# Ledger of designs, part 23: VHH binders against Uncharacterized protein MJ0119

Target 1, 224 residues: Uncharacterized protein MJ0119, of Methanocaldococcus jannaschii (q57583)
Amino acid sequence: MDSWNMKGSKMVDVNEITKYLPGFNCGACGYKRCDLFAEALLNKDVKLEDCPFLLRERFKENYEKLKEILKIKGKIKKEEKYIGVIDGYEADFLLKPLPNECSCRETLLIMDKKELKVGDYIRYRPLGCPIPHFAKIIDEYHGFYIIHVVGPSHRITGEKIEYKDVGIAIVVAFEGIVEGKVPEVGKTVKFIPKHCMMQKVHSGVVVQVEGKRVYIEGIDLKVF
Key: E = the ipSAE of ESMFold2; O = the ipSAE of ESMFold2 at other seeds; V2 = 0.75 times the mean of E and O plus 0.25 times the DockQ between their complexes.

## First folded at step 14 (VHH)

Design q2 (framework vhh_etentamig_d1; at its last look DockQ between E and O 0.48; V2 from the best seeds 0.00; counts 0 for: pae E 7.8 > 2, unsure alone 64.4 < 65)
Fold by ESMFold2, look of step 14:
Structure q2 (fold): chain B 224 residues (1-224), chain A 126 residues (1-126)
Amino acid sequence: as target 1 above (224 residues)
Amino acid sequence: EVQLLESGGGLVQPGGSLRLSCAASGFTFSSYYMSWVRQAPGKGPEWVSGISGSGGSTYYADSVKGRFTISRDNSKNTLYLQMNSLRAEDTAVYYCATYPSEEEWLKSFGESDQWRGQGTLVTVSS
């Protein structure tokens, strides 16, 4: 069965029923639009035969499909739902870390990058997110820094870790493993990174896909 | 000054239970979503559970669903996490956290540690 980020389920909906109606929006059934008739069918307020066009030979296949769809009783037709807890928006998938990594990879543009190198620990605030983050730089490419999000490890281990305070940074990309429907390259997607402490929906454009591994750019962290 | 203070951590055997508390001050507690986040040594933070400001909606990570229960008492400004059927993989420092208001966010410019508590260590070992 399917997992849910928030309480919810998908039932047989009006769109699935409307798909098989003739679509003429003619009013002959007593409803101005076919989607209104579909709602009435779902509520069992009308019969399929109240649409006179479904009784015609050319719509017999549609009629039989609608009979099967509307006979779904006592069943739950689940599609995975990922709802951001703070913002209430629906995401397309969760983004998990790459194998054996502690977080999704983020690519940062850091304004105050003086004396930064791979292996450094930094404290930053992502532009568009009010929550300070702690990260380890794992790679550098032409002024961008690739990082893992880490916690304030000194609070857990008692080890002294020097975090360089870099202020605001722009998150320009995410990379990770999709949990959910794998997107196509070029699509704008909504996703929740597993490491997000507030389970906020992010958006971006998929630039690369390999199996379940995706690289997403054009990141928008707005939640309000 | 926003403050979050966790308590109730300790050493517990596998299958045991533990109740965490988070005392909040410096903001209108009942207006804010609250969450529990945990971090095992050498790992990144993991969201555990969340609860709406009213307490009417609760949310859980799959790894803890059915075992942990989040609750809040808005009259005491206190968040709780009841942890049952504990496993070794639940060993971590547990933090309570909240989302700062837009006004508080602007004042801090994201440079405050106040939006997360200091943490309480939970160790599950036989």
Scores: ipSAE 0.014, ipTM 0.498, lowest interface PAE 7.8, mean pLDDT 76
Fold by ESMFold2 at other seeds, look of step 14:
Structure q2 (fold): chain B 224 residues (1-224), chain A 126 residues (1-126)
Amino acid sequence: as target 1 above (224 residues)
Amino acid sequence: EVQLLESGGGLVQPGGSLRLSCAASGFTFSSYYMSWVRQAPGKGPEWVSGISGSGGSTYYADSVKGRFTISRDNSKNTLYLQMNSLRAEDTAVYYCATYPSEEEWLKSFGESDQWRGQGTLVTVSS
């Protein structure tokens, strides 16, 4: 579907620029690392000449190559930024569903005494979010319920499904596929789940990583 | 009482255009962020577009950027979504939604239903 990138103008990324910078990470240009300077060059926030080492004979070939790279007509590829629409905060990545799943997985702590089982449909309000969600329980784990967000389309399709109202539930984890830089285990991350209706930044701590698949706990849904 | 009523859905051909409306009542419309969200058959919900209370800031999902235009008329308490260059993958139920103020949220004891209308069905097929 995104044939623009394949059929359009040539794109340049931060890594291509960084490999031709001196690599000293010295701070002389106002940026502590050369990859930060490369990002600033791509965003046109600085000039090549702001790195004093690129002006030296030793780096003449690098300087000329960078001039060619930055003169490329058309769009310059920029690192994608993921901005929460409501809060204006920058997230580290988007979180997409696992393959062939309709939403990221959420793991819920449900306080309602109602008997629940895999396959049940529930209505819940996430603690810290005023928006009720409609979900299907896909698994359980030691008293927690793992769900997909599947509504609210039932209101117009006329499908007769009983959604059990479990009230407030705590979202204790998210699981999905990273679109963006894959984080390391133990890091606090900011992310936007694809199924989030408000495109609001969430935060949590990465507990597991397998390829691009991540499991994130310590979830905070509040703007901060 | 807060009410949101979507209208303007229908059947269109690929490449066609459609304009959705959302009539709002029961709250100070101009003070609230409004959004359009959609849910395609067999998929979870997807945010489409949002607009600030004044209309000064607009936001779009990458999947619709350049094709859809969100707007509002605060004198008529109405939210709009102009959808151009429609594709089969735009087929979905479309909902308008709002995000309550902190004061309203606290007053309702944290109970708020963003989904106050039935939505409007958009079908894009050849």
Scores: ipSAE 0.232, ipTM 0.596, lowest interface PAE 4.9, mean pLDDT 79
ESMFold2 (binder alone), look of step 14: mean pLDDT 78; pTM 0.797

Design q3 (framework vhh_8cml_1; at its last look DockQ between E and O 0.07; V2 from the best seeds 0.00; counts 0 for: pae E 22.2 > 2, placed apart)
Fold by ESMFold2 at other seeds, look of step 14:
Structure q3 (fold): chain B 224 residues (1-224), chain A 125 residues (1-125)
Amino acid sequence: as target 1 above (224 residues)
Amino acid sequence: EVQLVESGGGLVQPGGSLRLSCAASGFTFSSYYMGWFRQAPGQEREFVAAISGSGGSTYYSDSAKGRFTISRDNAKNTVYLQMNSLKPEDTGVYFCATYPSEEEWLKSFGESDYWGQGTQVTVSS
């Protein structure tokens, strides 16, 4: 509904936003579909400029119309500093989960070579972190496992989940959405994953950038 | 030289299903993004779906989401498009395309220098 509410403000629904987006569903903005990006725009979780195609001349009219619809007046921007709570190091940016995902994607090298498959729940300790993690395997790639950190849901929901205890695992990659200055491919970066319980600064090398979506390898979790 | 050959098209009733295949040769298939496009008479070629070289990322147009599934078999150098719940609006010639990198795919708006000859899909009205 686009009718005025009780305070006289105009309401905008996702469909109005979506019709002015390019519709390519390309993922460059960090969302798999343009309607998910439209929802994130309405919730003010992203900036309109996070869609790189809206910045092209072909979409100039769409961009201006979307600015009117969203009433994006900009915000007062201030230099953001991202300081690790535990280690005190300055990070270049925060890394957020992909849209509709509960954590950044992490790629694990698991030392225990037991049979593991997509959908399995695991308990592991990241090498270099004293805190056990609970995760769900969401993909497998050449002996590596891509996971979401899910927490110990048995303490939250009371549901029984069979966790495979895989012992120590090495976090070899992170994938997520940059909050802050987007780095160039090939740069060594310092970042804080938003799901990190200790807000520990991680380092790694950026191997892929799509808008604000980045894939970082060569992860270093050690103190110094 | 790059070659792309589509197959699996045909005549189907509304609500039916088809599975399209695209056999690829002349490049390192597992490194390239693959896409499906379609074109109805008198209309521009439009994006349907795309998949990364590893198969780890998939993309769909608004009209395809929830009904179509793109997949690939890197051992067979083949990309597939499973089309379910077909509608008359899905009628057209379906083309596969390839992109040497993710950057080229994104910057081109899915337009490619490498296309197959296409396979006709007709959903009876």
Scores: ipSAE 0.000, ipTM 0.157, lowest interface PAE 16.7, mean pLDDT 75
Fold by ESMFold2, look of step 14:
Structure q3 (fold): chain B 224 residues (1-224), chain A 125 residues (1-125)
Amino acid sequence: as target 1 above (224 residues)
Amino acid sequence: EVQLVESGGGLVQPGGSLRLSCAASGFTFSSYYMGWFRQAPGQEREFVAAISGSGGSTYYSDSAKGRFTISRDNAKNTVYLQMNSLKPEDTGVYFCATYPSEEEWLKSFGESDYWGQGTQVTVSS
């Protein structure tokens, strides 16, 4: 049988489902890797919504495609509020990438420096976040590294990008464009970085504002 | 209207060479990343090579490194793929794609909104 099971139903293989999953391999769904979650979906052991990231706007197209593939019909709840998927908290605004950039800029304190330079690709886990991140170093400043969060493109492009695994890093700042009411300097804010794979509400103190461009320090992954 | 037209495919013997071209129109060619992908029958589309708008950065899959060279001529709005030392496993339809920036092609996981119709490359004895 090509793509059909014993009962003649169209079969979707694990690779097709895995292709449309977020690919974070974070374990939040109860499975260590997304391909294991995809297998569990085929076995009807889990629900598609058990992946908390598929309900975010970034993955709306993926979620709809997976529903059609798995014959699950319905809509994700449209929510015009900025609500964190993991924690359910409401944020003050969404933080978008700077113009022509793929993610907000994040400033990292990296414990394992590995002779890092601008242009390097790294794999790291933010302290306080259970999901691994992949990033490109775009600048270095006083021992901190400025990065763009990138997708794990090696899975899609076939290109082997060597990611230097730097272990745990501390996110000390975010920079991006506010979607919503622009905060005042000195204000403690709650925000969701639009392209951050951790869909958790962040907090911090606004240090600089230029139009809609803001720089936020004192990053905490708890809402308060 | 964005258009990408591939050409230069054909039948070649193993060890042979072939040069693919992709003529582009409907956008500011010199500011966009260009990529080549290929798809064999019954397989998924896979990355081959990419080049920045200025041509200053190039990227190759492991299978392409050392054998293929991507280049572009911004005066002719054309991207090229010079393929040397061709092998039967290089057989497939080769597609050209475009991306607004390096970050966009990385973020898209290699997917593009704009593809050409493809040109067939067949490497066989």
Scores: ipSAE 0.000, ipTM 0.091, lowest interface PAE 22.2, mean pLDDT 75
ESMFold2 (binder alone), look of step 14: mean pLDDT 79; pTM 0.793

Design q4 (framework vhh_8ghr_2; at its last look DockQ between E and O 0.51; V2 from the best seeds 0.00; counts 0 for: pae E 6.7 > 2, unsure alone 60.2 < 65)
Fold by ESMFold2, look of step 14:
Structure q4 (fold): chain B 224 residues (1-224), chain A 126 residues (1-126)
Amino acid sequence: as target 1 above (224 residues)
Amino acid sequence: EVQLVESGGGLVQPGGSLRLSCAASGFTFSSSYYIGWVRRAPGKGEELVAAISGSGGSTYYADSVKGRFTISADISKNTAYLQMNSLRVEDTAVYYCATYPSEEEWLKSFGESDYWGQGTLVTVSS
């Protein structure tokens, strides 16, 4: 087993192919839109000649250009495979920390929180996970706590860090940077947080997307 | 009660080798779904570097260490190992072992164990 995290390099993209297709979105090739046909061409699922309009005189230049583009032998964009180490399930992507942050942001609903504030270190057990987590509170949002997972760093530094044991907490959201194909808002996704020591597949619903930055709610720590 | 203790860290030159050990007490490795090694470098998050899954006898290695690190276990000694070869400066970190216990073992230790070791420092420098 080599790796779950390898990402292929892109040499030609769908947009470059699509610009030379006829653009009729007619379905004659078996795909409802020309950009879907372009993706199928990159994956070698179809041939250029499956578009009947590319064989017409008016598209001769387009056809010849597409032949040259598709002769490129460099790596095309490949789907990375992200397999959970514990469960063996496939995830849609990895979720990486935001820039300059040590872990993905998790948003917690903490039931026993009467003494909590930003900057506190906490120990908690996520509902649905047997592994206690060590975290630092970085923000508060309408009664929820946003945290970074920091591991048992008190053992590494030798400092007497007072962590507050808050018992069971519910992880209500994850936020981070997608490594892989960025999902659309509203999609149910499977993902692996990069900071997850167990590399367990999580699921949730994407509620915000900005570039590769996503916010995922409806978190389930068990794979469906 | 559940305890994982790492050893074998130290200072080595680039290209050198170390063998880390993780001795378990309070449970046996055969009672875990998986056992793994994780590392943390200053200012960085945690990285799972190697693991053995109970199902199918599968192993996992991070891309950063594949071909250089080997995880193994000696069930008779209740000890897991990480053989680290061809060490690089970027391998400098605190290494600790971790386990994902069975539900039965987790229930015995509820609230008293975190299933992580104490850590052992590996420094790769000239």
Scores: ipSAE 0.071, ipTM 0.528, lowest interface PAE 6.7, mean pLDDT 77
Fold by ESMFold2 at other seeds, look of step 14:
Structure q4 (fold): chain B 224 residues (1-224), chain A 126 residues (1-126)
Amino acid sequence: as target 1 above (224 residues)
Amino acid sequence: EVQLVESGGGLVQPGGSLRLSCAASGFTFSSSYYIGWVRRAPGKGEELVAAISGSGGSTYYADSVKGRFTISADISKNTAYLQMNSLRVEDTAVYYCATYPSEEEWLKSFGESDYWGQGTLVTVSS
């Protein structure tokens, strides 16, 4: 995991493509230099056949090698990557629940307390997310509430669970178990909480690490 | 009035198939960012199983279901579907339909609507 967020250890770059192009820099393909054409090939902006010389007998072997190399580009090996569904951004890791817990822990700032206590069930909308969440308060910490996301289980089970609607709440921290490279304290990270319904990338600053267990503050639901 | 209604759950043997439906009313799927299926097994957290863009062009599948499940949407019927093939015991869960609404739709309710369905139970056992 020394550099999992770089281009992978197996790279097909402009230089590798250019090696097998004719090298005439003739402009017939619409690019004045063959390395520009190679870059366009990697970006899928052109086809190999746009170089008129690659189709000639002299370059038949080059053409076949380029076909194979470009197939390999689509199959290049990469370390584990976590891609947000809604935003398409890459995260550094997945954040999983603590052992035997149903979700990562979230720490909420709730402006309207409504005399909340540990054990209460709440409905809240995270500032920055249009989707209401359903949660159970599991702890109280200096005016903040630590919660588990529990989903709208009252809707199918028929249990007599009263969810207190606390409106908009600010998610100020996440706590969970890293799947991926464990970050260092002080790093700004991008992560996906596994309980997130739409797998949206979050960002924040790591303030505590113990093994794979991390505590992240300064939460932003956008990738910065 | 915004509503999502799931249907199609039930008891099925391993290797069997089910088709889940999510019918929307009070808004159109084509104006949402995504429509998704989320499942929750007993004692487990929520897992996004599959999602499709409101335009119908982009799909997502969890690794656990790739190749077995197919999400689709019928815009004319305002309905999303999850075709579940080669079912395994591990697929047993309550399946919820949910959407990520557009700003215009959210503003009409000012966050009053949840955009979650009621859930449908899928049980895979012999």
Scores: ipSAE 0.200, ipTM 0.611, lowest interface PAE 5.2, mean pLDDT 78
ESMFold2 (binder alone), look of step 14: mean pLDDT 74; pTM 0.753

Design q5 (from y5 with S52Y G53S S54G G56S; framework vhh_7uia_1; at its last look DockQ between E and O 0.52; V2 from the best seeds 0.00; counts 0 for: pae O 3.5 > 2, framework grips, unsure alone 64.5 < 65)
Fold by ESMFold2, look of step 14:
Structure q5 (fold): chain B 224 residues (1-224), chain A 125 residues (1-125)
Amino acid sequence: as target 1 above (224 residues)
Amino acid sequence: QLQLVETGGGLVKPGGSLRLSCVVSGFTFSSYYMSWVRQAPGKELEWVSAIYSGGSSTYYEDSVKGRFTISTDNAKNTLYLQMSSLKPEDTAVYYCATYPSEEEWLKSFGESDYWGQGTQVTVSS
């Protein structure tokens, strides 16, 4: 894996930034050379104004050009880097719910052969995750159940919702909206489902893409 | 036996503040991941904030950065969420949740939920 700087530099190189710096290599900004300051700018470690010469009238045009370049580079560098909170791994994207849905869709293989139907509420533990989830079954697909993950709100309201405890289930697919770079069909991807309470990186293989909507199978709750 | 109890919710005006508390019993904080998660009726379940490694690392969802502060009091096994500059969009049931240690998970296999009852936050008027 290249460093974040090297990845960003390959898309918009350090030389484009250095071109507009004063070039005095004076150290006043905390870096002995202007190309080191340019790299620090790309990493958002410093401000443009940390170079005192950029604030002077003779460098006014350079300063404005650098603001423009860093805004564009910032979109590339600020293309959000998604890091799993509990595991520290980098993901390719965040997976968001479909419009007006309360979670990404998960497709479950349920081990407990209990009578289940669309509209039922279940409690399940995903194989590979210690945390029980609460979900509503929204559809059935070839012997699998498609669900939305929900919070156990019945505990605070006292509403008469019966959650069926189905024990362990295998999450065989995720479906949602990509925040980030949309992947190609057939690629193995790493992603963080937005509804994940642990913000844990998952992996799987993309089998369908429609715009930003993706369907991912071969789910592993751990990254390799 | 691990238990999590949230308190501190209520009704506030936009721009107001609330402090949520989650009292945890069973195990010591220092080995656990703790988080706040929220859900409004019919809306997405959202991770809000987390604290990891006994309080040395804190994390926030973009929409709450600069407005919310997660913290712990390890002596009291209590997780806090200080909420300021509240917006109507923050209206939700807030849950605290934890990732169990291997020891707790083995002892409680399939029996514990690892998240609390929730507390209602309503931002209106």
Scores: ipSAE 0.514, ipTM 0.794, lowest interface PAE 2.3, mean pLDDT 80
Fold by ESMFold2 at other seeds, look of step 16:
Structure q5 (fold): chain B 224 residues (1-224), chain A 125 residues (1-125)
Amino acid sequence: as target 1 above (224 residues)
Amino acid sequence: QLQLVETGGGLVKPGGSLRLSCVVSGFTFSSYYMSWVRQAPGKELEWVSAIYSGGSSTYYEDSVKGRFTISTDNAKNTLYLQMSSLKPEDTAVYYCATYPSEEEWLKSFGESDYWGQGTQVTVSS
């Protein structure tokens, strides 16, 4: 047992890191056990924030302890800050599209309805934003429409895509992948959707969390 | 009544350069938020860069920082995006967009698009 050499130091460091991890062995970070995640942290294969439970408020003390320990060992970089470009406010995280999707999912309540179906392209103005958006309807749920925001590429390609102008719509929900600290259900959050043309801070209430995937309702396009 | 028209796209080899232009008509722009966004087919709509027209504040998405430069020529009502060291992942339709002032929005009551038509950039061997 050569605990004084590099391998001995690595084994001791793994146990030290594992002590402050949540210990759920849940696999959400991509590793079956927390000690495997600890080893990956020391090897710089992952970020501390890849454990979604460490990003929860109730594990704040553990996260800070681990950040300090890993900073001393040179295994993490400086904490990221998310600032809205147009408004200058700080957000809690960026919201990215689900894998292989072109935007975060938005759920719309359409004020001045047209005949609409899944697959239709629409032009709408989000209530609270002066800028019309273009979108594809990807699903319908009890009178709400789930959409992807898209660019109006028909103007270049000459494709005969007709965008139905539905006027004002209320953005009821966002769904996407968190880049940053994963929030807890029931918390009010500030976030920047990656597809936002203006990089404006949005707010809402977290309704569901699964790993880094979140569903946020009570959307306000204006920062508070 | 506000119109934005992008030009300057094209096919370019990796490592090449292009300058995109966005000509704004219908008013003289000042102190407006102006941005470039892009989207490849079936891919993420992505904010690229922004500038407050007539100001010194410029902003860039991390992957383009140091390669792209946003600027304006207020006398020509034109927004520019100078792109250099282009990579295949920069292939997309590029749009210019603006966040109107309260006065400009009220004049049209939001009837303007505030988006340009888009211009295609293709980076390919």
Scores: ipSAE 0.525, ipTM 0.799, lowest interface PAE 2.3, mean pLDDT 80
ESMFold2 (binder alone), look of step 14: mean pLDDT 78; pTM 0.792
ESMFold2 at other seeds, look of step 14: ipSAE 0.470; ipTM 0.766
ESMFold2, look of step 16: ipSAE 0.340; ipTM 0.693
ESMFold2 (binder alone), look of step 16: mean pLDDT 78; pTM 0.796
ESMFold2, look of step 17: ipSAE 0.441; ipTM 0.756
ESMFold2 (binder alone), look of step 17: mean pLDDT 78; pTM 0.796
ESMFold2 at other seeds, look of step 17: ipSAE 0.503; ipTM 0.787
ESMFold2, look of step 18: ipSAE 0.377; ipTM 0.726
ESMFold2 (binder alone), look of step 18: mean pLDDT 78; pTM 0.793
ESMFold2 at other seeds, look of step 18: ipSAE 0.362; ipTM 0.714

Design q6 (framework vhh_7uia_1; at its last look DockQ between E and O 0.52; V2 from the best seeds 0.00; counts 0 for: pae E 4.7 > 2, framework grips, unsure alone 61.4 < 65)
Fold by ESMFold2, look of step 14:
Structure q6 (fold): chain B 224 residues (1-224), chain A 122 residues (1-122)
Amino acid sequence: as target 1 above (224 residues)
Amino acid sequence: QLQLVETGGGLVKPGGSLRLSCVVSGFTFSSYYMSWVRQAPGKELEWVSGISGSGGSTYYEDSVKGRFTISTDNAKNTLYLQMSSLKPEDTAVYYCATYPSEEWSFGESDYWGQGTQVTVSS
């Protein structure tokens, strides 16, 4: 049937509207940028004719296309935005655990000389975060420790698990599955690990990509 | 000393409701970012919901939007999570956690609660 692709009114978004606006960002419509005007059009706060340039012959085709798009009366379709809750910065993607793992893998530089081995449970404070994390060491590589972040389940079960307190540790790498646009090797990216209790934006450099699996080094909590 | 204690967990049938409470002591309970996180055995640790300021902005993980409501009561120094339309997939230990923005915290506290078990089963 003719109307099958009308399913999902969420196909109309601000970017599609903005594409056909003049793009001058002039403020004549009452909005300082054309993408803000596009959002107002979807909310029915304004009409197309509030942009005076759409009334000119030069933009006749744009105006007609916008009339067709807007008759769908769709909801605002926001771009997929990954916004850090505590810091308000935009990230390029979310980072999820590898399949069947309980968290993204973190690679830690641990400065304390404690004897540590695979299978040990540790308590550490990531440099830049006031919240101690609990983790299990799953591997060791060239003096770094690869870990899974876990919850402090010992508190509710009563099991006596020795969490070795290693103090402050530096997170030097993340590994996980991208939710969003997969980045290119060599690019600086901003991301939010899904297990992060603060949903804070992290940054780093992509070192390896395989499908949606990425390895990110040079981790920084100060974004740019 | 900061202490967080969760209560209100229990066994409930699918479609049921529970209200979790997290009582905070040792701080002036205001302007904190507070959150609920959860973990089931063998499953990922995941952030569920957060609230900033004294009843300010609220945030929810997609799978709980419309079913869970986070709130605070400053007079009682308490964080709440009202859970409705519960599903078996919501079964987990729930923890409250905080990121205090107004107080200097050194080493004595880990900003996590003890946890409370929520079990949704028929």
Scores: ipSAE 0.246, ipTM 0.657, lowest interface PAE 4.7, mean pLDDT 78
Fold by ESMFold2 at other seeds, look of step 14:
Structure q6 (fold): chain B 224 residues (1-224), chain A 122 residues (1-122)
Amino acid sequence: as target 1 above (224 residues)
Amino acid sequence: QLQLVETGGGLVKPGGSLRLSCVVSGFTFSSYYMSWVRQAPGKELEWVSGISGSGGSTYYEDSVKGRFTISTDNAKNTLYLQMSSLKPEDTAVYYCATYPSEEWSFGESDYWGQGTQVTVSS
């Protein structure tokens, strides 16, 4: 038996624990208020990681103080799980935009070779996805167009942006920054692009890695 | 013929609340997954929250968990996003979007709304 708990003042200990909790009373841990979570911590009915906010950098010092108060050893553990919302599949990582870019880069093979140039806005349907996307062409390379996915902002802005409807396009590649374990070149990976409206798992083969920056080809939008 | 129209955006102080609405016509909610997506000028396009077509399962991006609540009212064909404890970082154009749960078809439909501006500032 843990005899140390029998000598503590639970009235004071609950208040001390509550001081270091985030205080959002959000219910994410299964308790309506943070003081109820604090009581559950003292009763050892829950663990610190059941509060998802304590694992954030903002609350690093609070988390360490709570470990001291509760005599929990170890360092902050970051549990990285990436689950597709509509498909339920686990991805290997989240793919984030390159620094200062509004989306991961997609490389398109456009079926209808309209007069297109860098800076043009397009509407396209990715082969394998029913949802039309809106994009800005940011580069072209060997007959491919590199794009940023954008929202249909022409609908609420005073700027007269004309989106060229290019019909079906094949997404040949993604490029972005890995959040999670960085893959090795040649590996088949599952990933969720952060800009994906449906948080759907994608797959492809890694062809280049530089630090956390990856380039993925062989894209399949319908992951099994 | 699918149409989605967002309303409820506006200017609000930090810590305030707003409720966004998305009125949908041309389909039945139980057949579609619904979501909210946002984008600030020059920033990344971000998925915010989603709800199954039946309204049984809800999903949230980590930074909005506990602050935002997604819901539907099938009698009104309306998707809602109740936003509370708003922060300047929540400033964006908010779009509603949909994905067919069982089936989909090609056509002129966008599966996106027109967007509504939310501005959180002192």
Scores: ipSAE 0.350, ipTM 0.702, lowest interface PAE 3.9, mean pLDDT 78
ESMFold2 (binder alone), look of step 14: mean pLDDT 77; pTM 0.784

